# Miniprotein binders against F-box protein At3g56470: the designs that were tried, part 18

Target 1, 367 residues: F-box protein At3g56470, of Arabidopsis thaliana (Mouse-ear cress) (q9lxz3)
Amino acid sequence: MVTRRRSKKKKKTKRKKQSSKEKEKYQTFINLPCDLLQLVISRLPLKDNIRASAVCKTWHEACVSLRVIHTSPWLIYFSKTDDSYELYDPSMQKNCNLHFPELSGFRVCYSKDGWLLMYNPNSYQLLFFNPFTRDCVPMPTLWMAYDQRMAFSCAPTSTSCLLFTVTSVTWNYITIKTYFANAKEWKTSVFKNRLQRNFNTFEQIVFSNGVFYCLTNTGCLALFDPSLNYWNVLPGRPPKRPGSNGCFMTEHQGEIFLIYMYRHMNPTVLKLDLTSFEWAERKTLGGLTIYASALSSESRAEQQKQSGIWNCLCLSVFHGFKRTCIYYKVDEESEVCFKWKKQNPYENIWIMPPLNLIDLPLFDHRI
Below, E stands for the ipSAE of ESMFold2; O stands for the ipSAE of OpenDDE; V2 stands for 0.75 times the mean of E and O plus 0.25 times the DockQ between their complexes.

## First folded at step 12 (miniprotein)

Design G63 (from G40 with V44I V55I; at its last look DockQ between E and O 0.89; V2 from the best seeds 0.00; counts 0 for: pae E 1.54 > 1.5)
Fold by OpenDDE base, look of step 12:
Structure G63 (fold): chain B 367 residues (1-367), chain A 97 residues (1-97)
Amino acid sequence: as target 1 above (367 residues)
Amino acid sequence: SKVKITIRVEVTGDPEELEEFWKKIWELVEELAEKLGVEVEIYITLENGKLEIRIEVKAEGDPEKVRELAERIKELVEKIAKEMGLEVEIEVKVEEK
């Protein structure tokens, strides 16, 4: 009878020693120096970043922090022929085809914080759309001209979400319409027209520090402060770059950048001086990557020089068979002449993916 | 002395009628300002069937002439409102600087 007790003790001691060595290996991996942890996590694709975030609190914090920094904007392409949408992740060089029959007849107007503003020119319907969740937030109808630009301040999930557009410009006055989330109607504000006589259209709108900046096709900059209900044309001389075939305006941490594109020369980068409201030419993007599209542009501060994607302008390009993007380096050493072709402004837009992309049913089929 | 007059007009009604109203007031006030050689700033706000018109008149000279201008603008607003069947509230503030 004595022999059976000895075998059970040896198996328990081996399992405890294996479990302790596994725990020690896991503890040694959890105790990576913060710099090495950041370096490892920064190289993880989003899928592996989310998996890594479940390891411990320190890994969670580092993974979430680095997701915000390393989450590249995605490019959404709108079909002209069907209700099909193509999402392109530049980081993974992967496409995803989506169908949104709920957006039949809609065109994109703006993109910010992972949301699209969509407009139906036949019904005058406006809605916010999240292509990742399929969430729709309707708003009151508004007639918009084909070339009219509209912007919004933040995601419609925030009570501080404000929509802005200029609905008309006459000789004497300018009409601004604003819409706050959960308002019943549009607010109309009318101001004396102080724009130059050669005003045609607003081409670019950005929201920065509580203010909408509106760039005209002539390069004149105007400002609307919704908190003060104040409109002004900024005194700064519009940057005259003859031969430009388009521009992009973006905001990054209160700084405003304007990029002029050309067919036969390198882009010109301008930064707004917020004290003088004058544009100063910049030879570099100051470490930023700008994801440029005609309606809205996204910006990222690249922390890692090792990606090679610092000081880049990212642009949609069509190579006949595959929709992709190109990174154009904007530095003093840029010897390569980028030949930009103007595209249809409604054909593509940059959109920020959510931080929780893996929890989205869109990715379940890729497992 | 620099005299600043602020005329505030509040009107309630249908959005289309309110749009016609403020357009008429804009044109009349601009025409009057041009005839009198004074600078005016007009601000329109339309929200929830409420129209607010704020007229800022900046004139250099006799405070009495500037008060006369304010009363003339008020009378014009009241006249157009009556012609359109709109109820209006008008506040006039005169500030001497």
Scores: ipSAE 0.705, ipTM 0.898, lowest interface PAE 0.4, mean pLDDT 82
Fold by ESMFold2, look of step 12:
Structure G63 (fold): chain B 367 residues (1-367), chain A 97 residues (1-97)
Amino acid sequence: as target 1 above (367 residues)
Amino acid sequence: SKVKITIRVEVTGDPEELEEFWKKIWELVEELAEKLGVEVEIYITLENGKLEIRIEVKAEGDPEKVRELAERIKELVEKIAKEMGLEVEIEVKVEEK
């Protein structure tokens, strides 16, 4: 069970609780064969699916099983001028406006497992924030440069959670800082610089199969294995497309993908060969859906799911100071462009919402 | 024969002083290795007020220069630690093919 915070906005605590009349009415439906029950449940909107999951054990199991194929990642937009936040569900094309005063002065660093990593550059405070529960897990302070990236391996509620960042890259060495679970302080590790370019910052970091993969601004790929305290620059040919205007990196079941997004051009997808460490262009996603922005990515294998978006790139980009979410099917050469705001630029990040949305305090006037 | 010498240095102290120490050691060791034409690899770990420096020194076909660099590194570490008032533990391991 996840700990939930209840606010003054809307209390949904009674949706999973049956009334006496509702109990008597729904007793007839509890006797349905499993395959008919699954058919009925598959036609419910998410909020009604959650409500139905509170009926009995059989309904709960059926509702949760179908919920995974329905739920997609959400895009969070962060205003740079106030504490306003906007959640967007691309599968339902619905949004929700939120206010998190506890995040005043923080910028978002990374997203994984339903958690945000937030950093305040004025106080050097780090914290994990769950925007769905409003749970906050503070971390030891660390000074970070503005262009410095930080990532984590899994939810901070896990004893295996590890934070990772590269604090400096010089001609001579690379400095890495890590923080593991309930350690007393940050661990510093320094390695010889083996990067080929004379100036390097890291633009993308993903965690996959126990290691962090890091892409530099010059296209070099490196890895850090925290279990071995091992750092190395990977061999192979870096991406060669000149004039790239956007780069996204993602992981799916151990596979590493790069997506180059060009203004007015179709995105290019590359897959890393984990044996040769060479990049190969992909002309098909093979049923994979990738959700990507500058700071995060999510992926799902969905061929026939009812979420509305499948087998495509869902790219959050900013075109001409206008916010855009682009759905692009690589093997069909088709796209749908969705524009939201004409002004007021935002930073954004993908995040996976929890499967049980009932009783969550965040969704005032919930969809 | 091919020789690999590993020098492990352990120092306890405050983080700012330890950072000054490993930066100074790194720069001087790289400088010595360049002058002697010997390959060196340096690894730094700072955790819970304890600094560990691991220096791997190897050269194909140049065992005298490898031993010379290792001796000079040990003397350098001891000298700088004394000047900074730091108490160091140094362990040297020799591996031959």
Scores: ipSAE 0.568, ipTM 0.871, lowest interface PAE 1.5, mean pLDDT 73
ESMFold2 (binder alone), look of step 12: mean pLDDT 79; pTM 0.762

Design G64 (from G46 with I53F; at its last look DockQ between E and O 0.88; V2 from the best seeds 0.00; counts 0 for: pae E 2.4 > 1.5)
Fold by ESMFold2, look of step 12:
Structure G64 (fold): chain B 367 residues (1-367), chain A 96 residues (1-96)
Amino acid sequence: as target 1 above (367 residues)
Amino acid sequence: SKVKITIRVEVTGDPEELEEFWKKIWELVEELAEKLGVEVEIYVTLENGKLEFRVEVRAPDEETLRELAERIKELVEKIAKEMGLEVEIEVKVEEK
């Protein structure tokens, strides 16, 4: 067998290369190839990433791209006795105290896309609040019970933002209220109750792929499709009993994870099969870190770092006189009995900070 | 092939009156359907002062469906009259 090699002689034109080489020498540091720049930047903590992004446009693009992948959520703590708030950045291990008088009397409902949904149980006021920009977006009033959960689909700056809550569950029917951004009033929809008679509350709501998934305290999962005005109870049930010490549910890239917490056992990790709606128990989080809070949770896919924050549950704790978080590594073999004290669901929540932090009020050194 | 009857009731009014209206009708329709051994699906939407109450009934016998539809119409009209509400009722028969 004879191979025929075709070789194209590339006639290189040598124009201006000598002058360009001297210019490249003076600019070598700022004109690194993208792959090398990303490697260097990936080793920087967030604060140094922000400083590096101010060097030039090429560095800015690389820094911002890596922030999206590696920026962690922040934990916000709410005071019951004044309008002060603690914000904790686990990547920097720093707290800051903030003052939001516009939130006096409000409790948190949900967090998504860098926004908080806040509710005042005395005035029935509902508003979106961005703690990083202090933007407020008021919503129509609604009466809510103390244990009633409410969620939203995306940032209120989007014309697609939709609020969702289950207001009543009787033997015969379930009442759902929705509010589409800029609508005149809340929409009420009522459906036949198909939940088992042992249901008593919804504990978790997650929006994913255009629908709301709602988990009961008994492990029953229902969905609401707002585009179809459709409600149904899904067939799958977790293979484990519901967590005696609470639960967390979150979405990551269209996949839904459920964590059951127990007082005397390690957590159970479950993943929903979106085709069969069956829950599959997982021995690990597959490198995912879940930043867990009672009303809503955040998730991140993180690569291994020197800090070791991958494949973890990140949970709020009180350390000394400051509130921080603890990382629990979820793996196939855990000999240590996990000990975590369940906290008031309205005390704290995870929130995603914006990608560009350099010009925000939170970096004001006077506070 | 089963026959489906859809009874659609539309009412405009005060939100609290409309809520009392649909709750009362819902309970009575389900009670009637249970006594007759038929399955009903009930849907309620309240938006911008307009209530839509919709009942879908499926049964193997068309005569049973017509009886239930007539009873539901009479029940709705009676309750609406008692509450001083004006109602629009539409009945649609489908074979699928």
Scores: ipSAE 0.413, ipTM 0.790, lowest interface PAE 2.4, mean pLDDT 78
Fold by OpenDDE base, look of step 12:
Structure G64 (fold): chain B 367 residues (1-367), chain A 96 residues (1-96)
Amino acid sequence: as target 1 above (367 residues)
Amino acid sequence: SKVKITIRVEVTGDPEELEEFWKKIWELVEELAEKLGVEVEIYVTLENGKLEFRVEVRAPDEETLRELAERIKELVEKIAKEMGLEVEIEVKVEEK
């Protein structure tokens, strides 16, 4: 009867030694220097980044911080024929088809912070829409012209979210409408028109450091400060770029970039001097990747030159059957002449995916 | 010293009436400023059924500024009465 007791002790000691060696191996990985941790996490695809974020608090913080930096904007395509939407992830080169019957008859106006501004031209309805969560935030109706541009400051989940548009420009005055989150009505502000007589439309709007910058089709830049209720045209000479077939304006960390596109020439990059309000030509994007679309453009600082996506302009392209994007290097060595074609401004827009994409029902079908 | 006069008009009413009101006052103030050879800055704000119409006038002559301010006040009161609107008018004179 004595023999059965010895076998149970040896199995418990082996399990404790394996569990201690596994714990020691896990502790050695948890104690990676912050620089090595960042280097490892920066190479993880989003799926593995989210898995890595569950390892410990330090890994969570590093994973979340690096998701913000390494998460490529997604391209959303709007169908002309149905309420279908196609999301394209450039990083994974994958498409997702979505249906949003709640957006029937709506067109996109702007994109920022993972939210779309949507407008119905028949009902004059405006709403914020998150295509990842399907959240809708309605606002008061506003009639908008087909070429009218609208922008917003941040996600509508913030109480500081401000909508901005220019509703009218006469020879005498300019009418600005603003809407704060949770306001009952639009605020109307009217200022003396200081735009040149050749003003047609605002083509680009960006929000930077509390101010809306508005670029005209003539290259004139104006600013609106909502905090001061101040409107002015900047004194800088509009950049003359003859033969341009379109432009993109973007903001990155208080810096404003303007990219002129051509059919048969490389893009021209301009950076705004915020002291002189003059445009200086740049040979490079200064390490930025700009995800350009006609209504709004996103910017990313690439931390790792190893991605090959350094100093790039990313543009939507239509290859008949596949909606994709292409990267153009905008550096001194770039001899690649891209033949850019102007697209319908409402066909596609860049959108920032949320950091928690894997927790979203949209991705359950990818498992 | 450059004297600055600021005329502030506050009006409550329907958004359409307020829009007609500030457009009429804008045109009349610009015409008056042109006749007097003075530069005016006009600011209009519409929020929650309240119109704020602000005129900033700068002239080298205080007498011309006071005359302009009184004429603007008379025009505002006249148009407000014609439209059946209640108006509050504040005139501030600042010496710079």
Scores: ipSAE 0.711, ipTM 0.901, lowest interface PAE 0.4, mean pLDDT 82
ESMFold2 (binder alone), look of step 12: mean pLDDT 77; pTM 0.724

## First folded at step 14 (miniprotein)

Design G70 (at its last look DockQ between E and O 0.71; V2 from the best seeds 0.65)
Fold by OpenDDE base, look of step 14:
Structure G70 (fold): chain B 367 residues (1-367), chain A 96 residues (1-96)
Amino acid sequence: as target 1 above (367 residues)
Amino acid sequence: SKVKITIRVEVTGDPEELEEFWKKIWELVEELAEKLGVEVEIYVTLENGKLEIRVEVKFEDPEEARELAERIKELVEKIAKEMGLEVEIEVKVEEK
């Protein structure tokens, strides 16, 4: 009878010592200096950042703060044949197939702050859609041409959200329509047309510092200030080399970037001088990564020189059956001749994922 | 001295009627400005079923400026009456 009591005491003491050493190891990781915590969290992919945020309040705050900086935009692909959507995370190189029957017959118009602007060309319905929450915010109907561009200022959850589009350009006048969140109707503003006679369409729209910037296919830049109800054509012309087959315009921290794509030469990067309204050519993106799509483009300041993803242009590419993105490095040493082909503007768009991806039903199966 | 005229027209009506109205006024004001050899800037705003038309004209002579302003006012009143619209017209002449 005496031999069975000694074995149970040794197992309890080993479990208590392992549990105390695991608790001491967890306590030593919780007490990392803020700088070391930021350094560790900065190196975590979004999935692991999300898991790290559940460890404690200090880790949650640091993880959320660093997500704003390190969260890569996601690429949405719109099916041509069905109401299927494919979300691609470039950081994890993972796809997610989604179905949104509520968006049947809708096409994408714009993306900003984790929201899509969607348009139905048969019903003339417009709505904001969040593909992560499935939230829909309807607005008054508006007829839009197939090549018409529309933009918005911020997430529709803000009372300051403003929609902007140019609905008509004639010889004499330009018609602008604006819609404030929760307004009953569109505001129409008509101005004298100061665009060049060879105007065809607005190809790119960005919102920066309270102003909409609109780039024409001819390289004319115009601005609309909704606060002043002011429209003007800017004097500056981007140095466009012959044979450009597309462009991307984006905003980052009040600065406006324009990228011209070519078939047989490297992309050209231009930055707008906001004092002169002239475009200056840049050899580098200044540490930015630009996630480019035809309707809207996202930008990130990458702090991690170690990922190799800095000074990059990220583009959607079809490699047979795989929808992926490619990173094109925009630096002085970049001799890589990228053969870019213009895609259908409505086939894909970049979108910012929300910071709280854990709480989203879409990702519960990925954790 | 440069004289700036501002003509403000407030009109209430159906959105389609208001669109026809401001287009007719735009064309007539441009034709009048071309005949007189003067530059005009026209601004139209439609918000909450209210149409505002603002015409800005620069003249060297204040009296020529006032005469043009009254001619535009008469044209606006005539077109409004033909369309069955009620209009309020404010004319402001500013010397710079």
Scores: ipSAE 0.630, ipTM 0.867, lowest interface PAE 0.4, mean pLDDT 81
Fold by ESMFold2, look of step 14:
Structure G70 (fold): chain B 367 residues (1-367), chain A 96 residues (1-96)
Amino acid sequence: as target 1 above (367 residues)
Amino acid sequence: SKVKITIRVEVTGDPEELEEFWKKIWELVEELAEKLGVEVEIYVTLENGKLEIRVEVKFEDPEEARELAERIKELVEKIAKEMGLEVEIEVKVEEK
């Protein structure tokens, strides 16, 4: 009778009070100032970072952003004599050697977002390979010349993934081939050749803000916009001192960097001005650390002090099972840390591991 | 330039034959443009057995522009016939 109505009121009041208190706590966390939220998240170990990312959209974005900052790139090396590859995490000093016979005869064409684009020159097979998950995503076959480069815009798990290559350069035209996810065949597009010199090959390709930037061996920069099917040769030419024995091109948050390497002097770091398309030499990286390899370059901003590695170009060498890093300070007051140890300092590839690394099969303690 | 010609050529067929076709057209159009001292732009796309060639020419004289367009059309039709290809050609002349 009267007792049952009191029980219902008490129960509903208790539910509303509990719901209101839970909503107030949730809104308090979501409304934290950005700097305070970043401080809280930065103090979390990886496992707690993953848990915190499930709280709300704002927390998810902050957790993922800080997770990337605290995870350094790894090195991968493919054996020249068998079907194995080695992964090495220099920050944790752990490695594993893995055997994957399905990659027999394949070589790496490009690396981005934790994926490798692999090509077999005997069968003309293309596939994406994730060395951490061991997932493969096959692509339609394409014949490629020995020195031909191919790039992609994003991970193959995205429906917007686009493959791009320049298949031929003749005296009068340039042929572009693209492949968009789930298309039936490769698309061919042909444009008038406007490069300044004959016998150009493309050495570096970077995807940034929806377009591919392509650098030739002669220093010409071209742009391909796939949304407009538009090709153009850009006017800027990077200053290059004679005797360069290699280059890297990379992208960071829409900015394009070019690094020229030399045998007996400091590297030159150039930044592209996206308005004038002129290259400007950088005497400092402004706290940015760039991890450079021939097929990919990962760039990282270091917010926290770390022992001795900030504002640097990081190059890797691999000889046997020894891992070494070569650090170059680009500031005018910086010292050159180490000289080249071998002719092939670009043999290893920097690659970003997935952010949920501890749940991967590579770390099974039973093997 | 006072006149712009756009010639669009569309062909459906075997990709290998279409590649031979657009290369022949490209060479002939470039040779013709060089002889006449005119600027040409050529764009080719080949996707899923469909070939599109777009030729753009800029001229000062509308009568010479129309004559060039007819010559290019005739060359394209002749090559297509020699290769046994069915071609559709659209010509647009814009005076600025």
Scores: ipSAE 0.624, ipTM 0.892, lowest interface PAE 1.3, mean pLDDT 74
ESMFold2 (binder alone), look of step 14: mean pLDDT 78; pTM 0.723

Design G71 (from G40 with P63E K65A V66L; at its last look DockQ between E and O 0.81; V2 from the best seeds 0.69)
Fold by OpenDDE base, look of step 14:
Structure G71 (fold): chain B 367 residues (1-367), chain A 97 residues (1-97)
Amino acid sequence: as target 1 above (367 residues)
Amino acid sequence: SKVKITIRVEVTGDPEELEEFWKKIWELVEELAEKLGVEVEIYVTLENGKLEIRVEVKAEGDEEALRELAERIKELVEKIAKEMGLEVEIEVKVEEK
């Protein structure tokens, strides 16, 4: 009988020593200096950042602060045949198929701050849609032409959210419509047309520092200040080389970038000088990655030189049945001749994922 | 002397009637400015069933001729408003630059 009691005591003491050493190891990781914690969290993919945020309050704050910097935009693909949506995370190279029957007959117009502007061309309905929460914010109806562009200033959850579009351009005047969040009606503003006679359409719209910038297909840049109710055509013309087959315009921290695409040469990158309103050619993106789509483009400051994803233009690419993106490096050494084809502007758009992806029903326990 | 004349028109009504109204005023003011060789800048704002039309007359010329132009624009606006059954308020400001 005496031999069985000694074996149980040795197993309990080994489990207590392993549990105390595991607790001491977990405590030593919790007490990482802020700089080392940021360095470790910076290297985590979004999934692991999300998991790391559940460890403690200090890790949560560091993970959330670094997510703003390190979360890549996601690419939404809109089906042509059904009400199916495909979300692509370029960081994980994963696709998620979604169905939004509430968006039947709607097309995308714009993307900003994790929200889509959606339009139904049959009912003239406009709504904001968050594909992560399925939240819908309706607004007053507006007829839009097929090539008409619309933009908004920030998330519709903000009372400062403003929609902007140009509804008409005649020989003599331009008609602008604006809508403030929770307004009853659209505001109409009409100005003398100062655009060139060869004006066709606005191709790109961005909001920066309280102002909407609108680029025409001819390379004229115009601005609308909603606070001053002021419209003007800027003097600066982007140096457009012959044979451009598309462009992308984006804002990053008050700076405006314009990328011209070509069939037989590398993209050209232009930055707007906000003092002269002239465009300067840039050989690099200054460490930015631009996630480009025809309606709206997202930008990120990549802190991780180690990922190889810095100074890149990210474009949607369709390879047979697989939807993906390609990173094109925009540096002085880039000899890569990228054969870009213009896509349908409504087929895909970049969207910013929310910081709290854990609480989203889309990211339930299958990850 | 550089004189700036500003004509401000305020009208309330149905949004469709207000759109027809400001289009008629725009065409007439442009035609009149072209005939007189005067530069005009027109601003229209429509919000909540209220129309505001602001006409800025920019000319280097005789102040009296510019005042006469402003009164002629005012008379045309009043005539069209009456023909459409719209109530109109018109303010004319003359500023020396």
Scores: ipSAE 0.707, ipTM 0.898, lowest interface PAE 0.4, mean pLDDT 82
Fold by ESMFold2, look of step 14:
Structure G71 (fold): chain B 367 residues (1-367), chain A 97 residues (1-97)
Amino acid sequence: as target 1 above (367 residues)
Amino acid sequence: SKVKITIRVEVTGDPEELEEFWKKIWELVEELAEKLGVEVEIYVTLENGKLEIRVEVKAEGDEEALRELAERIKELVEKIAKEMGLEVEIEVKVEEK
């Protein structure tokens, strides 16, 4: 967090001449220009930021806005051998080792809204798991093929939560299974297969604006609208060949981003035009940081460059037996742009921690 | 101009029987549509032991010809249901596009 932060914002602490009534309601001795206050506050660890927010309304508002900047998605690493889990907060560069014996035999399927969707391929059990509270929400069983993906629309505590998977793709049809919260059982829906014959598997699923977007291994994009029970293949294709060294897809405020990774080339970043369904290649991420993992990804918009984590891909890495991450700057030379190696998609996933747990010592990302 | 005919089939039963049933209907309706040079769309939903098959006929022509196609599809569905020991409910709806 440490180094320099600067804003071009207009100074808000200027005061015009006031009437005596307005002077009575406002104490004037605490007029510090906003950009100087933000500079001071940006150098505080989170604990001191919380203390400073109690000074006055102006300090409170500045502290709260900068406090949100310190919150980052966390990377969860899953041990393949002993059901231990390692949470990594890249903003504070801190690890937390945890054991979740309730997840023995489970693999992760998807992450959204602070929840993991977990699947046991031996028992066909599904459950939602919150690693911060350890809450479990069991779901009805479902058999899933080895390479089958499953996603969900929102936290399972919402009555709107919907699970979605494509269970089979045949020559003639596509079979979709959904589960809506508190339903008795899974719903099966079958549609004509409109994928071109050179498409075999779905690699990425993103829920955005009420629908699921599904990307195939060949770059074909399909849409499932659960409210209409409607499936169709969208017309646009990426102008580049699919990434040979990784594929990531995410949404941010209704916008869909696709990143193709190549072994010996810079990544290709694409944005979907939701009107034309054409993909546009981007030279930057438009100020976003994408925390990329193979099953699902997280995004953050950072308007201020506190630690240089804007406009980056944040990728998991293994250094000297440590499980950490790196930042790959889009359109700029990265520290490790030629050294990044593809990892198994089932080894890690990004998750957003709840804000109220940030103050706790075990899950506090403060130094 | 164009008329949309929808054939809705409802069946209750064992999930494995219902899966076999809709797969048979899917194949045979597509074969019939190809033979007659007509485009159809097939939708299947299975929920709570109830199967719904919806066949939408996309055709431009007189209503009597489309009615005959819909009756042929209905007869095909009834024949297969009888062979499998299933009771079906069939509704045919005609909508102007």
Scores: ipSAE 0.590, ipTM 0.870, lowest interface PAE 1.5, mean pLDDT 75
ESMFold2 (binder alone), look of step 14: mean pLDDT 77; pTM 0.719

